# VH-VL binders against q0atu2, part 337

Target 1, 119 residues: q0atu2
Amino acid sequence: MLDKKARIRTSREYRNVFEKGKRLSGRFLIIYYVENALDNNRFGFITNKKIGMAVIRNRIKRQLRAIVREYQGQVKNKHDIVLVARAGIGKSSFEGMEKDYIAIMKKAGLFARNANKID
Below, E stands for the ipSAE of ESMFold2; O stands for the ipSAE of OpenDDE; V2 stands for 0.75 times the mean of E and O plus 0.25 times the DockQ between their complexes.

## First folded at step 16 (VH-VL)

Design b69 (framework fv_ivicentamab_arm2; at its last look DockQ between E and O 0.04; V2 from the best seeds 0.00; counts 0 for: pae O 2.8 > 2, placed apart)
Fold by OpenDDE, look of step 17:
Structure b69 (fold): chain C 119 residues (1-119), chain A 119 residues (1-119), chain B 110 residues (1-110)
Amino acid sequence: as target 1 above (119 residues)
Amino acid sequence: EVQLVESGGGLVQPGGSLRLSCAASGFTLSSYGMNWVRQAPGKGLEWVSIIYEGGDTDYASWAKGRFTISRDNSKNTLYLQMNSLRAEDTAVYYCARGSEYEPYYFDLWGQGTLVTVSS
Amino acid sequence: AYDMTQSPSTLSASVGDRVTITCQASQSIDSYLAWYQQKPGKAPKLLIHKASSLESGVPSRFKGSGSGTEFTLTISSLQPDDFATYYCQQYDNYGYPELTFGGGTKVEIK
């Protein structure tokens, strides 16, 4: 699991990202991202009821956290990033999610220039 | 043929209750996000509630506490329990199927059932 | 909650005319906008989703465009079957759903 300090935890923090951040949509994910005043990145995860039953939502959330954790060190610092799962993600593979995450993060320009990512 | 058929509408006094039904045919109702949308006479459309594929529910802010959406999978039927009805609840009530891709826009509608709340 | 403003509320047009309906959102909804057509005494019919994706069976004369806060539905050449009321609907829902329809635009015969 992500470190506590690397997580968006409050409603206010989420609202800040949604209101002031930029938005990009992928196949399975929507990301909102905004610069923060911290020395680290924070990640938030939203798996709405449209994704499926609670068990499914929790599974998706765990998978997204795993993906984010895997590439955390390659993300440009000082960003709050919220991942919103889209309806189709419940039927996607882990690899599909990962691929979509990488694609959308690249599109957002949030990966370090020297980041080593898989396609 | 794929269709939705609403029933249960009628005249009810203020403070009364009414349960609407929506029978689905040609498809499995529980495989989709199902919605209720109402339309007051001569007015626009207003979303009321949704029951997701997973069985979770959401409501418009104004509908919370008075309206309850549910379904019977064995009957392939959607329901809307309406309590504490008010004059402003007078409307044609439509059941609407959420899209396979996104449950929040609606690709199939019933013909609606009229609910009239009047003393 | 999102506010969706449609304009005009009513427009009169003739067969063959180019018709444009506008939908404005109070805040950005990206491309999560749908358009519906409703005829008197009938249920709405989905025309377009994702701002510009035409539903199957919908004539190509219908075109949706826009992103963010400004959206348009264009009928390139109005046909007799097109006289109806049109609604936009946002479904940009990252959290709790609060789906909002525009006020509608009635397209009537001039």
Scores: ipSAE 0.189, ipTM 0.802, lowest interface PAE 2.8, mean pLDDT 92
Fold by ESMFold2, look of step 17:
Structure b69 (fold): chain C 119 residues (1-119), chain A 119 residues (1-119), chain B 110 residues (1-110)
Amino acid sequence: as target 1 above (119 residues)
Amino acid sequence: EVQLVESGGGLVQPGGSLRLSCAASGFTLSSYGMNWVRQAPGKGLEWVSIIYEGGDTDYASWAKGRFTISRDNSKNTLYLQMNSLRAEDTAVYYCARGSEYEPYYFDLWGQGTLVTVSS
Amino acid sequence: AYDMTQSPSTLSASVGDRVTITCQASQSIDSYLAWYQQKPGKAPKLLIHKASSLESGVPSRFKGSGSGTEFTLTISSLQPDDFATYYCQQYDNYGYPELTFGGGTKVEIK
């Protein structure tokens, strides 16, 4: 659902975020984030096998991508952001994951402080 | 040089209020999670509150509703408003900077300001 | 809320001794534990984060280890500068932190 240029693709790119980035924890998610040298944001998604079987992990990734896509217009530019699903995320609703993402992104200061205008 | 300097401590009666200040120099306060930590005389350390880079806040459960953390970015200053003070609030209050990677462990501390709550 | 039990509360040691301080969490905190040193009348100083990662400028005689519920701080050869009180601190959380310190260990000259 995200543009190809908005994806973290390589092991080196992921490692950079984990080694150099800041970390914040939520109820269902952990977010790692670091400034990049690009003109855009990039997102990565990680699920661990402790979350469940591959079908469940793929569903969770799809849901997280949908959440990120919905709010990406509010995200400060020039960041690499990795969402790591916590083991308990399988018990969450889509709305629960969404609220968790919003809370963490606000704490990180990654949402631009523009008004909630309907445009 | 990078430093934190607390002020505003003193003697106050039970039920009273006091506002602590913490002046930051050598770094931008709003680029870090900033914390208050207290230490009763002869006792250990107790976390009080955090303000995140994004401006959101969290509190120890015993402080919620009585204490308010805030910041003024134009003055590079952190505050702790303390209301309904009790004898058990007597402590040295430290401001503490969260690390570059996550705000929950503290790599820079002020020298503290003493708050005494007594009749 | 996590309880952090630190032991011993006080120990006496001589320069050159190997000193070990233990910190026990009431439930798993993975590796999200920090160690601080505090001298009388001074603010705490961060020594170690994430159980074993030594802070810049901290002497290599300090070593942190452990994960889950049991953690240790070891000073391999105690120096005069190391007589102080040491605190562990957990920082694991699920979106609302309740950061808890151990009760402290005072390392005194024998």
Scores: ipSAE 0.744, ipTM 0.897, lowest interface PAE 1.0, mean pLDDT 91
Fold by ESMFold2-Fast, scan of step 16:
Structure b69 (fold): chain C 119 residues (1-119), chain A 119 residues (1-119), chain B 110 residues (1-110)
Amino acid sequence: as target 1 above (119 residues)
Amino acid sequence: EVQLVESGGGLVQPGGSLRLSCAASGFTLSSYGMNWVRQAPGKGLEWVSIIYEGGDTDYASWAKGRFTISRDNSKNTLYLQMNSLRAEDTAVYYCARGSEYEPYYFDLWGQGTLVTVSS
Amino acid sequence: AYDMTQSPSTLSASVGDRVTITCQASQSIDSYLAWYQQKPGKAPKLLIHKASSLESGVPSRFKGSGSGTEFTLTISSLQPDDFATYYCQQYDNYGYPELTFGGGTKVEIK
């Protein structure tokens, strides 16, 4: 479970991320992300009906929260990040979702990385 | 004013190599997804490669293994290393900046640099 | 990779005409489509993103519409500055991008 302060909770806050944020798509996930003024990261999770029944959506949401919590120490501070599950996520393994999350966060520049000079 | 200026094009024999450069001014390259797009004489546009804000890369299937996109953040410059060149690679090569919202559509382009692969 | 089919390949028009260019995707791309204008010897210029969002500084006579697999670019009253080649580009992907452009539509003087 993520602490209350690390969760995006209101429709207004979600709308801000969707309207002003950057978008990056993965195999099973899309992230929307924007820098915030709060000195901490906040995460939101969207699992819509296209994924399947409530039992599947609830499982996916729990698994995504677990993944986010596991990697929260790698995420650059001061961002609001919304994870949107794509329709195909119900057929993914936990490991598949985790791999997809890591890949898109790295592409987004949201994971702490070595900034190397490329010749 | 924001600009992209390309260089490094020229005549090369089949099987040869070329390295293209794209110098950015008025903005920071590392804050955007940067792309190469090419256009064969009298033909349409064809996407080549992207380097993401985070430093990861992706390529068109035909470019994978022959072309390498990279950047030097200290020089604010994007590169495309092209190896094993074929006559079919003859094109004007454009440096293109991905939008601040999504790296996959291009809101700023360089003037292009012509690469001719011929004996 | 999505095939993008653009029609017509060439179009002859007069100043003041209403011009319509179409772009068809081989599978649904939602609204993830951009339109570009390219003049001879010049780099392309972005006109529209997300199918219908007009870029700052682009004249209001340009309008994009459509979603899914069928898209149009309309120029409501063609101006001399609008004789150019126009390209659509899809940018929907599932983690491994293969960005695809349409074949282009050349709008030339009648």
Scores: ipSAE 0.836, ipTM 0.913, lowest interface PAE 0.6, mean pLDDT 92
ESMFold2 (binder alone), look of step 17: mean pLDDT 92; pTM 0.950

Design b7 (framework fv_ivicentamab_arm2)
Fold by ESMFold2-Fast, scan of step 16:
Parts: C-alpha cells; structure tokens; sequence
Structure b7 (fold): chain C 119 residues (1-119), chain A 119 residues (1-119), chain B 110 residues (1-110)
C-alpha cells in the first residue's frame, strides 16, 4: 500500500510529469519520470480502457502498486514517476509486469545499479 | 557551447578492430541516453547502439556481439568498440544525444568520424 | 522491426515552392516520429519530434503532421537553405529499441 506522500494525486501533477519528464518504454509499461523538488518519490498509475473492462484495469492497477511498493527502497530519491500500462498488459503475468518494471527502472537510472549484471 | 566531438576513425582491415571516442562538452553525458548512428557513403542513416542513463545498453541486431558502447563519466566521453569489422561497416559514425524527453530522437550530433574497412 | 518508407527519393523544386515529403510506417507508431535535415558533408539536424513538435530555432515554414502510419513534412515556402536531404525516424518500441530511418528525400534545385 502506498501512502499519500508517495502518490501523484492531482491532474496538474500528472500533467507536469508528462510535459517535463522523460519517457521510456517497456513491453507492458511506459514510464514518465522527472526529478521533483520534494524530499521523497511519488508514483502515479494510468490504466486506460484499451486494457479491458474495469475489473481487469483495477486488477492491473493493484498489481502495479504492489510491484512499486516491493521495490520502493531501490528507487533513487526525489522523483515523480508515472507508470502507464500498455494495451497488452492484460495478458501478462504478474512476473512479466515485475520484470518489465525492473528493466525500465534500471535503464532510466532510477534503480540501484548492479554492475555485475549490466552487460 | 554544447558540443560532441568524435575521433578514432580511420582505415582498418576486414576482421580488425577500432575504438571510436566522442568527447562531450557543455553538458553531462550520464544524464542522457547516448547513441551511435552511422551512415555509409551516399546512403541513409542507421542506428547502432544506445547507452542509457543507468548504464544499460541496447544494440541494433546486426551490431550485437561485435560492437560495444561504453562511457567514462570522469572524462565525459562516449566510446564505441568495434570488433570483427566487415566491408559493410564502412561509414561515417556519429555520436548523438537523446533528447531531454526521449532517449531515441537526437537533438545534438557530432561531426562524425569516417571508418573505412578495406583490404 | 518497423519499415519506414519515405517518398519521393528525390524532388526538384524552386525557391518559394511548397514541398511535401511523406513517410509511411509498416505499423502504427502513434506519433513517435522525428524529422532531420542533412546538408552535404554535415551531420543531421533535428527539425521536428513527436510528429509535429518544432524544435527551437527551426523556421516556422517547416511543419510536421500525421499519426499512426502516415506522416508528412511540409516546407511552405522553400528557401535556398532548405536544399538538403530529409530523413524521418521512428522511435516507438516495446522494450527493445529497433530504431529505423526512412531512406531519405533529396530536395534539389529545379
């Protein structure tokens, strides 16, 4: 469960990340990310109707929040990060979403680097 | 002010190796996705490789295993190590900076360095 | 990989002409397309990103349009400095980038 301090909540905050941030695409996820002027990270989640019905979108959103929460300690401080689920995410496994998240966060330089695993 | 300067091109025998350098000034290399793009004489542009902010790399399928992109943050310099060179690798090689919004379109280019692979 | 088909390969035009160059993607790339200008012996220069967003310092006579699979670059009143080769480039991907450029369009003096 992400607390209020770690969530992007307003349309203005989402718009700032989309307009000022960098975009990086994964297989199932796109992230937009920008350094913030706060002392903490904030995450936003976007699941659109192309993914499927509300029950599918709500499941995906819960799973993405769980993934973000699990890896929260690995994320470099002072960033606003929005995860946008791609249309194909509804057919992915939890493990598939998790692997995709880790890969894009590492590319973005937002995760702690493991030099021995980077080829 | 903001500039990329390539060096290291030259004539090399088929099967040989060559290392290209790209010196950046006016900005910090590690804050961008950095790319190599090549252009055979009289032909079009072809993407070679990227190194992301996090230090991870991706390559064109034909470049995998033969070419290695790297950077030295202390020297603010990007490199391309080219091994097992073939005649079809003859091209001007450009160092190119991904934009502040996307890693994959290039808002700053070096002048290029010519690599000729010939017997 | 996304095939990028650019047309025409060459066009002849006069100063003051309206010039249109087209770029077609083999599958939808949304709006993830850039346009570059390259003069002989020089590196490419970015003109437009995200199909229609003009880069700082690029003259307003350059306009990009399109989305999905069909894109155009239009020069509304060709100037002497505009005789060059133009390239489109797609940058849509699903985790593994396979960036592709169009074949180029050479705009030459009629």
Amino acid sequence: as target 1 above (119 residues)
Amino acid sequence: EVQLVESGGGLVQPGGSLRLSCAASGFTLSSYGMNWVRQAPGKGLEWVSIIYEGGYTDYASWAKGRFTISRDNSKNTLYLQMNSLRAEDTAVYYCARGSEYEHYYFDLWGQGTLVTVSS
Amino acid sequence: AYDMTQSPSTLSASVGDRVTITCQASQSIDSYLAWYQQKPGKAPKLLIHKASSLESGVPSRFKGSGSGTEFTLTISSLQPDDFATYYCQQYDNYGYPELTFGGGTKVEIK
Scores: ipSAE 0.801, ipTM 0.905, lowest interface PAE 0.8, mean pLDDT 91
Fold by OpenDDE, second read of step 17:
Structure b7 (fold): chain C 119 residues (1-119), chain A 119 residues (1-119), chain B 110 residues (1-110)
Amino acid sequence: as target 1 above (119 residues)
Amino acid sequence: EVQLVESGGGLVQPGGSLRLSCAASGFTLSSYGMNWVRQAPGKGLEWVSIIYEGGYTDYASWAKGRFTISRDNSKNTLYLQMNSLRAEDTAVYYCARGSEYEHYYFDLWGQGTLVTVSS
Amino acid sequence: AYDMTQSPSTLSASVGDRVTITCQASQSIDSYLAWYQQKPGKAPKLLIHKASSLESGVPSRFKGSGSGTEFTLTISSLQPDDFATYYCQQYDNYGYPELTFGGGTKVEIK
């Protein structure tokens, strides 16, 4: 699991990202991202009912957390990043989700220059 | 009106270097994924490189190591640095604008600039 | 990179003819395919994206269809302005760097 300090947890924190951050839409994900004043990154996850039943939403959230954990060390520091699952994500494989995450993070310029395993 | 205008093409000897420019007008270059696509005389289209909105870059496998894509946001200009040029690099080089994240197709093209590599 | 095989390389047709161009992908690209028209000495022009979505200003006689690995561009009634070279292009490889075009189809006057 993601470290507690690496998680966006409050409504205020989420609102800040949505209001002040940039937005990019991927195939299965939408990300909102904004610089923070911390020494670490924080991640948030949104899965709405359009994705499917609660069991599906929970699965997707677990998968997204796993992906974020795997690549968190390669993400530029001092960012709050919210991942919003799109409706079609339920039809996606884990690999598809991972590819979309990598692609959208590249587009956002959120990977460090020395990042590996992302090409 | 939105447009792209390439420049910098010309005659260069094998092993030489050349930098192409693409000036964008009517839109902000950094808001889009920008691409270089080339076309050898009488041949088809070949994708060369992309620079994403966030500044991350990718290349065709054959282009890696010899070609470098970059941009100057203050000048709203795209660049392609070409090194160790070969005869087979002779082509019209187009800059092309991508669309949204899911749309790595090209909705806007420049007129192209001819690069001739010959001894 | 995904290989895109376009056929035929050249076809001769007359005004009013129905023309069909095929593009085959080496792997499934879902519907992430675009079609371009290029005339001599000019840059390519986007005609269709997402396999079947007609770009603004493109005549309705152009139709894109297909999904997965097989795609077609159809001109229902060829017009004089349609003689050109056409290219397909896949963009399904998000997360991977390679974008690839078909080899092109030259539509010339019979």
Scores: ipSAE 0.219, ipTM 0.798, lowest interface PAE 1.8, mean pLDDT 92

Design b70 (framework fv_ivicentamab_arm2; at its last look DockQ between E and O 0.23; V2 from the best seeds 0.00; counts 0 for: placed apart)
Fold by ESMFold2-Fast, scan of step 16:
Structure b70 (fold): chain C 119 residues (1-119), chain A 119 residues (1-119), chain B 110 residues (1-110)
Amino acid sequence: as target 1 above (119 residues)
Amino acid sequence: EVQLVESGGGLVQPGGSLRLSCAASGFTLSSYGMNWVRQAPGKGLEWVSIIYEGGETDYASWAKGRFTISRDNSKNTLYLQMNSLRAEDTAVYYCARGSEYEPYYFDLWGQGTLVTVSS
Amino acid sequence: AYDMTQSPSTLSASVGDRVTITCQASQSIDSYLAWYQQKPGKAPKLLIHKASSLESGVPSRFKGSGSGTEFTLTISSLQPDDFATYYCQQYDNYGYPELTFGGGTKVEIK
């Protein structure tokens, strides 16, 4: 689980990221991201009904949080980042989602180009 | 004043190579997704390649393996290395800056440089 | 890659006319479409992004509309400066961008 301080929680905070942030699309994910005035990163997660039933959406959300947590040490500090799951994500493997996340974050300049898993 | 100035175009024989340059002024090139777009004489626009803020690259399917996009941040200059050139590559080549919000639509263009592939 | 079909390819009009250009995508692109204006010998100029968002400095007579697969660019009262070729461009993608432009619409003096 991500610390409460590392989560985007309110509708106002989500709206700020969508209205002012940059957008990048991956195969299974879209990210919206903007610099914040805090001393840490915050992440938001959106899974729409287009993905599938609640059991699928809940699984995807848990897996995305796990991926974000695993790579949080490689993310450039002071950003609000919202991950939006695309309709096809329900058929992806965990590794597929992880690969997509890394690719998008590297394109965004939020990761080092040669990012590796942290130990 | 923000501007992009292309150079390096000219006449080249089929099978030859050519490197195009695009000098940026008035903004920091590395903070944007940068693109190459071409236009054959009397024809429409065709996207060639992008280099993202993070340094990752993507190419049109027909360009992959023959063209390489790169940048030199110290010179604030974008490049397109073109190899194995064909008559069908004859076009005006524009460098184009991706929008602040999304790198895939272009809010600033250079004036273009003509590449002619002919004997 | 999404095929982008632009219609008409050529349009003859007079100053003061209402001009409509259509762009059709082979698959839904939501609202991820831009419109450009290109004058002979010049680079394209961005007019509209996200189907309907007018760029700063672009006259209000230009209006973009549509979503999904059908989009229009309308010039409500054509001015002399508007005789040009117009291109739509889709920028929806699923990780592998294949950005595609419409074939262009040339707006000529009648």
Scores: ipSAE 0.847, ipTM 0.918, lowest interface PAE 0.5, mean pLDDT 92
Fold by OpenDDE, look of step 17:
Structure b70 (fold): chain C 119 residues (1-119), chain A 119 residues (1-119), chain B 110 residues (1-110)
Amino acid sequence: as target 1 above (119 residues)
Amino acid sequence: EVQLVESGGGLVQPGGSLRLSCAASGFTLSSYGMNWVRQAPGKGLEWVSIIYEGGETDYASWAKGRFTISRDNSKNTLYLQMNSLRAEDTAVYYCARGSEYEPYYFDLWGQGTLVTVSS
Amino acid sequence: AYDMTQSPSTLSASVGDRVTITCQASQSIDSYLAWYQQKPGKAPKLLIHKASSLESGVPSRFKGSGSGTEFTLTISSLQPDDFATYYCQQYDNYGYPELTFGGGTKVEIK
């Protein structure tokens, strides 16, 4: 699980990302991202009822956190990033989610230029 | 003042190739999602392709394989390489800047450049 | 890709008239819809994004409304400068990246 300091935690923090951030859509994910004034990145995760029952939502959230954690060190600094799960994600594999995450982060230009394992 | 200026259009025979250019001024092109949108004479608008901030690209299903979007950051210029051109590709081609918040709607357009594919 | 259907394709109106253009999406696109205005020989101009948010400098007589699959652009009192072709465009982009425009609505002088 992500460290507390690496997580978006408050409604205000989420609101700031949604109101001031950029939006990109992937196959399974939507990301909202905005620069922050910190020396670290923060991630937020949103899963709602459209993706399935609570058990599914929790699984998806856990999987997304695992993906984010794996690539966290390769993401450009000073960003708040919210991942919103799309309806189809419930039927996707972990690898599919990972691929989608990588793709959308590349589109956003959020990976460091020297980052590896992003293919 | 921010603006986009397309060039490179002209008459080309079926099966031919053409490269369009879009010169941006007043803003950094690579900081935005940049798009090509075309409009056949007397017809509606049709999205062709996008290049994201990160350099990733997407294409309309009909454009894949024949069209290639790219950019030269040093020249602040967007390109569209068109191959295997067909009569139905005849259109005014616009470059369009994606919004600051979302690259999928377009807040700045060039004047367009006409491409005519005819024998 | 989502199909976008605009109606009517053409409408004739007079200055001062209330004009309504509709856009229907084949699937729900939430509020991710933009409206553009295009005059002959000119590039499109963004009027509205996110279904109802007016771009800077756009007159208040333009109003976008709707969500899901049904959207409307309303011009409360048509002005001479408003005679043009209008396009809706979805950018929900659910699944695969495909951006689609409506077929357009030409607003002409009666």
Scores: ipSAE 0.681, ipTM 0.905, lowest interface PAE 0.7, mean pLDDT 93
Fold by ESMFold2, look of step 17:
Structure b70 (fold): chain C 119 residues (1-119), chain A 119 residues (1-119), chain B 110 residues (1-110)
Amino acid sequence: as target 1 above (119 residues)
Amino acid sequence: EVQLVESGGGLVQPGGSLRLSCAASGFTLSSYGMNWVRQAPGKGLEWVSIIYEGGETDYASWAKGRFTISRDNSKNTLYLQMNSLRAEDTAVYYCARGSEYEPYYFDLWGQGTLVTVSS
Amino acid sequence: AYDMTQSPSTLSASVGDRVTITCQASQSIDSYLAWYQQKPGKAPKLLIHKASSLESGVPSRFKGSGSGTEFTLTISSLQPDDFATYYCQQYDNYGYPELTFGGGTKVEIK
């Protein structure tokens, strides 16, 4: 469950991520990410009218929130992360969005190390 | 030295097949979106296909069903299998690496390999 | 997919001239536009991404500008090395997955 403390809420918080964060783009998603001074991660989601009709944009936002919730335990703490849906995401499946999220988060180094390793 | 080297071009009959290779050196090919782009003699550039870090693929609409992009990570090599070739497929074929930030613009190119489709 | 219209198709210029090349998209591509330089028999070389972000090692006389549907590449003082063909390329991925290049602008010695 993605509670209120795990949300990026204000325009200033969003601006901080866009201005000071790193940016990576994948097949359907762009992520912006920056370390925060909290003990937890925070997530933001951006969809715009270019993606499609409101029903499509709302479906995409719901699906992205579900993906983030599923993998949030694997994300390194103390990061603000904004997911920006690219225009082409309207052609994606849930599986396609999920694969893209995993790939881009791995490229960013934001997933924690494999728990099965001894180190 | 970071480099892409294409090979496998040549003369082929209409309806024939050809497999192009692109050897990457100085970087891990599977860490980037890898693309094929072609250029007919005296003409402009035309995007053909991409394989993403996670192994998903996309094609230009005219290439889908005839061309297959793939890679062999153990050989650090990208491939393009071209089937049912036509005269209009005559072109120099370039291997192109997506940038570290974006798979859809290309910051490293090979020198290309010429494919000629004629009787 | 977007149509990318590039103009002029050819231009003649002298060393020292200011050269401007225009690229138009059929729909807004925001700032998702790249510029490439290509010399005969050679691969394209990326000059600019995100409409105006100059690639490392590209001379500062190259400048990209624009957003939405209209973009320009300007060479402030043409050098001998700059006689080449220039291509714009959209990567907004509206109409996904099609990536589209402009038709090219050949910059020739006058």
Scores: ipSAE 0.555, ipTM 0.864, lowest interface PAE 1.9, mean pLDDT 90
ESMFold2 (binder alone), look of step 17: mean pLDDT 92; pTM 0.949

Design b71 (framework fv_ivicentamab_arm2)
Fold by ESMFold2-Fast, scan of step 16:
Structure b71 (fold): chain C 119 residues (1-119), chain A 119 residues (1-119), chain B 110 residues (1-110)
Amino acid sequence: as target 1 above (119 residues)
Amino acid sequence: EVQLVESGGGLVQPGGSLRLSCAASGFTLSSYGMNWVRQAPGKGLEWVSIIYQGGYTDYASWAKGRFTISRDNSKNTLYLQMNSLRAEDTAVYYCARGSEYEPYYFDLWGQGTLVTVSS
Amino acid sequence: AYDMTQSPSTLSASVGDRVTITCQASQSIDSYLAWYQQKPGKAPKLLIHKASSLESGVPSRFKGSGSGTEFTLTISSLQPDDFATYYCQQYDNYGYPELTFGGGTKVEIK
C-alpha cells in the first residue's frame, strides 16, 4: 500500500492532473503528470469498465499500486501522477504492466536516474 | 524569440549519409519531446522520429535502423543522422517541438531543410 | 498503423464561404487529433489539438469537432489568409508511436 501522503484522493486533485498535466501513452497504461507544490509525489489510479469485470479491475488496481510502490524511490520528487489503465491491460501479465510503467516513466523523464544529456 | 532553425540539408547520392541539425533558441530542448517530420516535394507530411524529455527515442517503422535522432543539451541542438539514403528519402525535413501537454502534436516548427537523394 | 483519410483532396472556395474538411481514422483515436495549416513554401502551423482545442492566436473562425473515428475542421467565413493546405494528425498510440497525418486538403481560390 502507498502511504496516505503519496495518494491522490479528491476529484478536484484528479481534475487538476488531467487538465494541466502532461500525457504519455504506453501499451497498457497512460500516465498524466504535473509538478506539485508539495515535498512528495502523489499517485492516482483509474480503471474503467472497458477493462473488464470488477474482479479484473480490482486485480489490476492492486498490481499497479504494487508496481508504483516498488519503484517509488526512483521517481523524481514533487509530481502528481495518475495512471489510467487501457482496455487491453486485463490481458497483460504483471511483468508486462511493470515493463510498460518503467518505459513510460523513463520517456517522461520522471525516473531520478534518467540521463537527459547526450554523451 | 522562440525559434527552431534546421541546417545540413543538401544533395547526396543513394547509399550516402547526411546529418541534419536543428538549433533551438528561446527555450530549452530537454524540457520537450522533439520530433522530425518530413515532406516529399508536392506530397504530405510524414512523421520520422521522436526524442522524449527522458532521452529515449522512437522511430517510424521505415526509419528504424537507418535514421538516428539525438540531441546535445549543452548546444541546445537536435540532430537527425540519416544513413543508407534512398531516392524516396528526398524531402524537406522539419524539426518540430512537441507540445507542453504531450510530445505527439507539434506547436513549433522550423523552416525545414531540403534533402535531395539523387545521382 | 492507423490510416487517416482526409477529404476532399482539393476544395475550391470564395472569400466568405463556409468550408468543411473531414478526417476519418481507421480505428477510434478518442479525441487525440490535431489540425495544421500549411502555406506554400512554409512550415505547418498548429491550429487545433485534442480535436477541438483552439491554439492561442488562431482566429475563432476555425473550429474543430468530432471524436472516435470522424473529425471535422470548419472555417466559417473564409478569409484571404486561409487559402492553404490543411492536415489532420492522429496522436493516439499504444507505446510505439503510430503518428499518422491525413493526405491533406488544399483550399484554393474559386
Scores: ipSAE 0.759, ipTM 0.891, lowest interface PAE 0.8, mean pLDDT 91

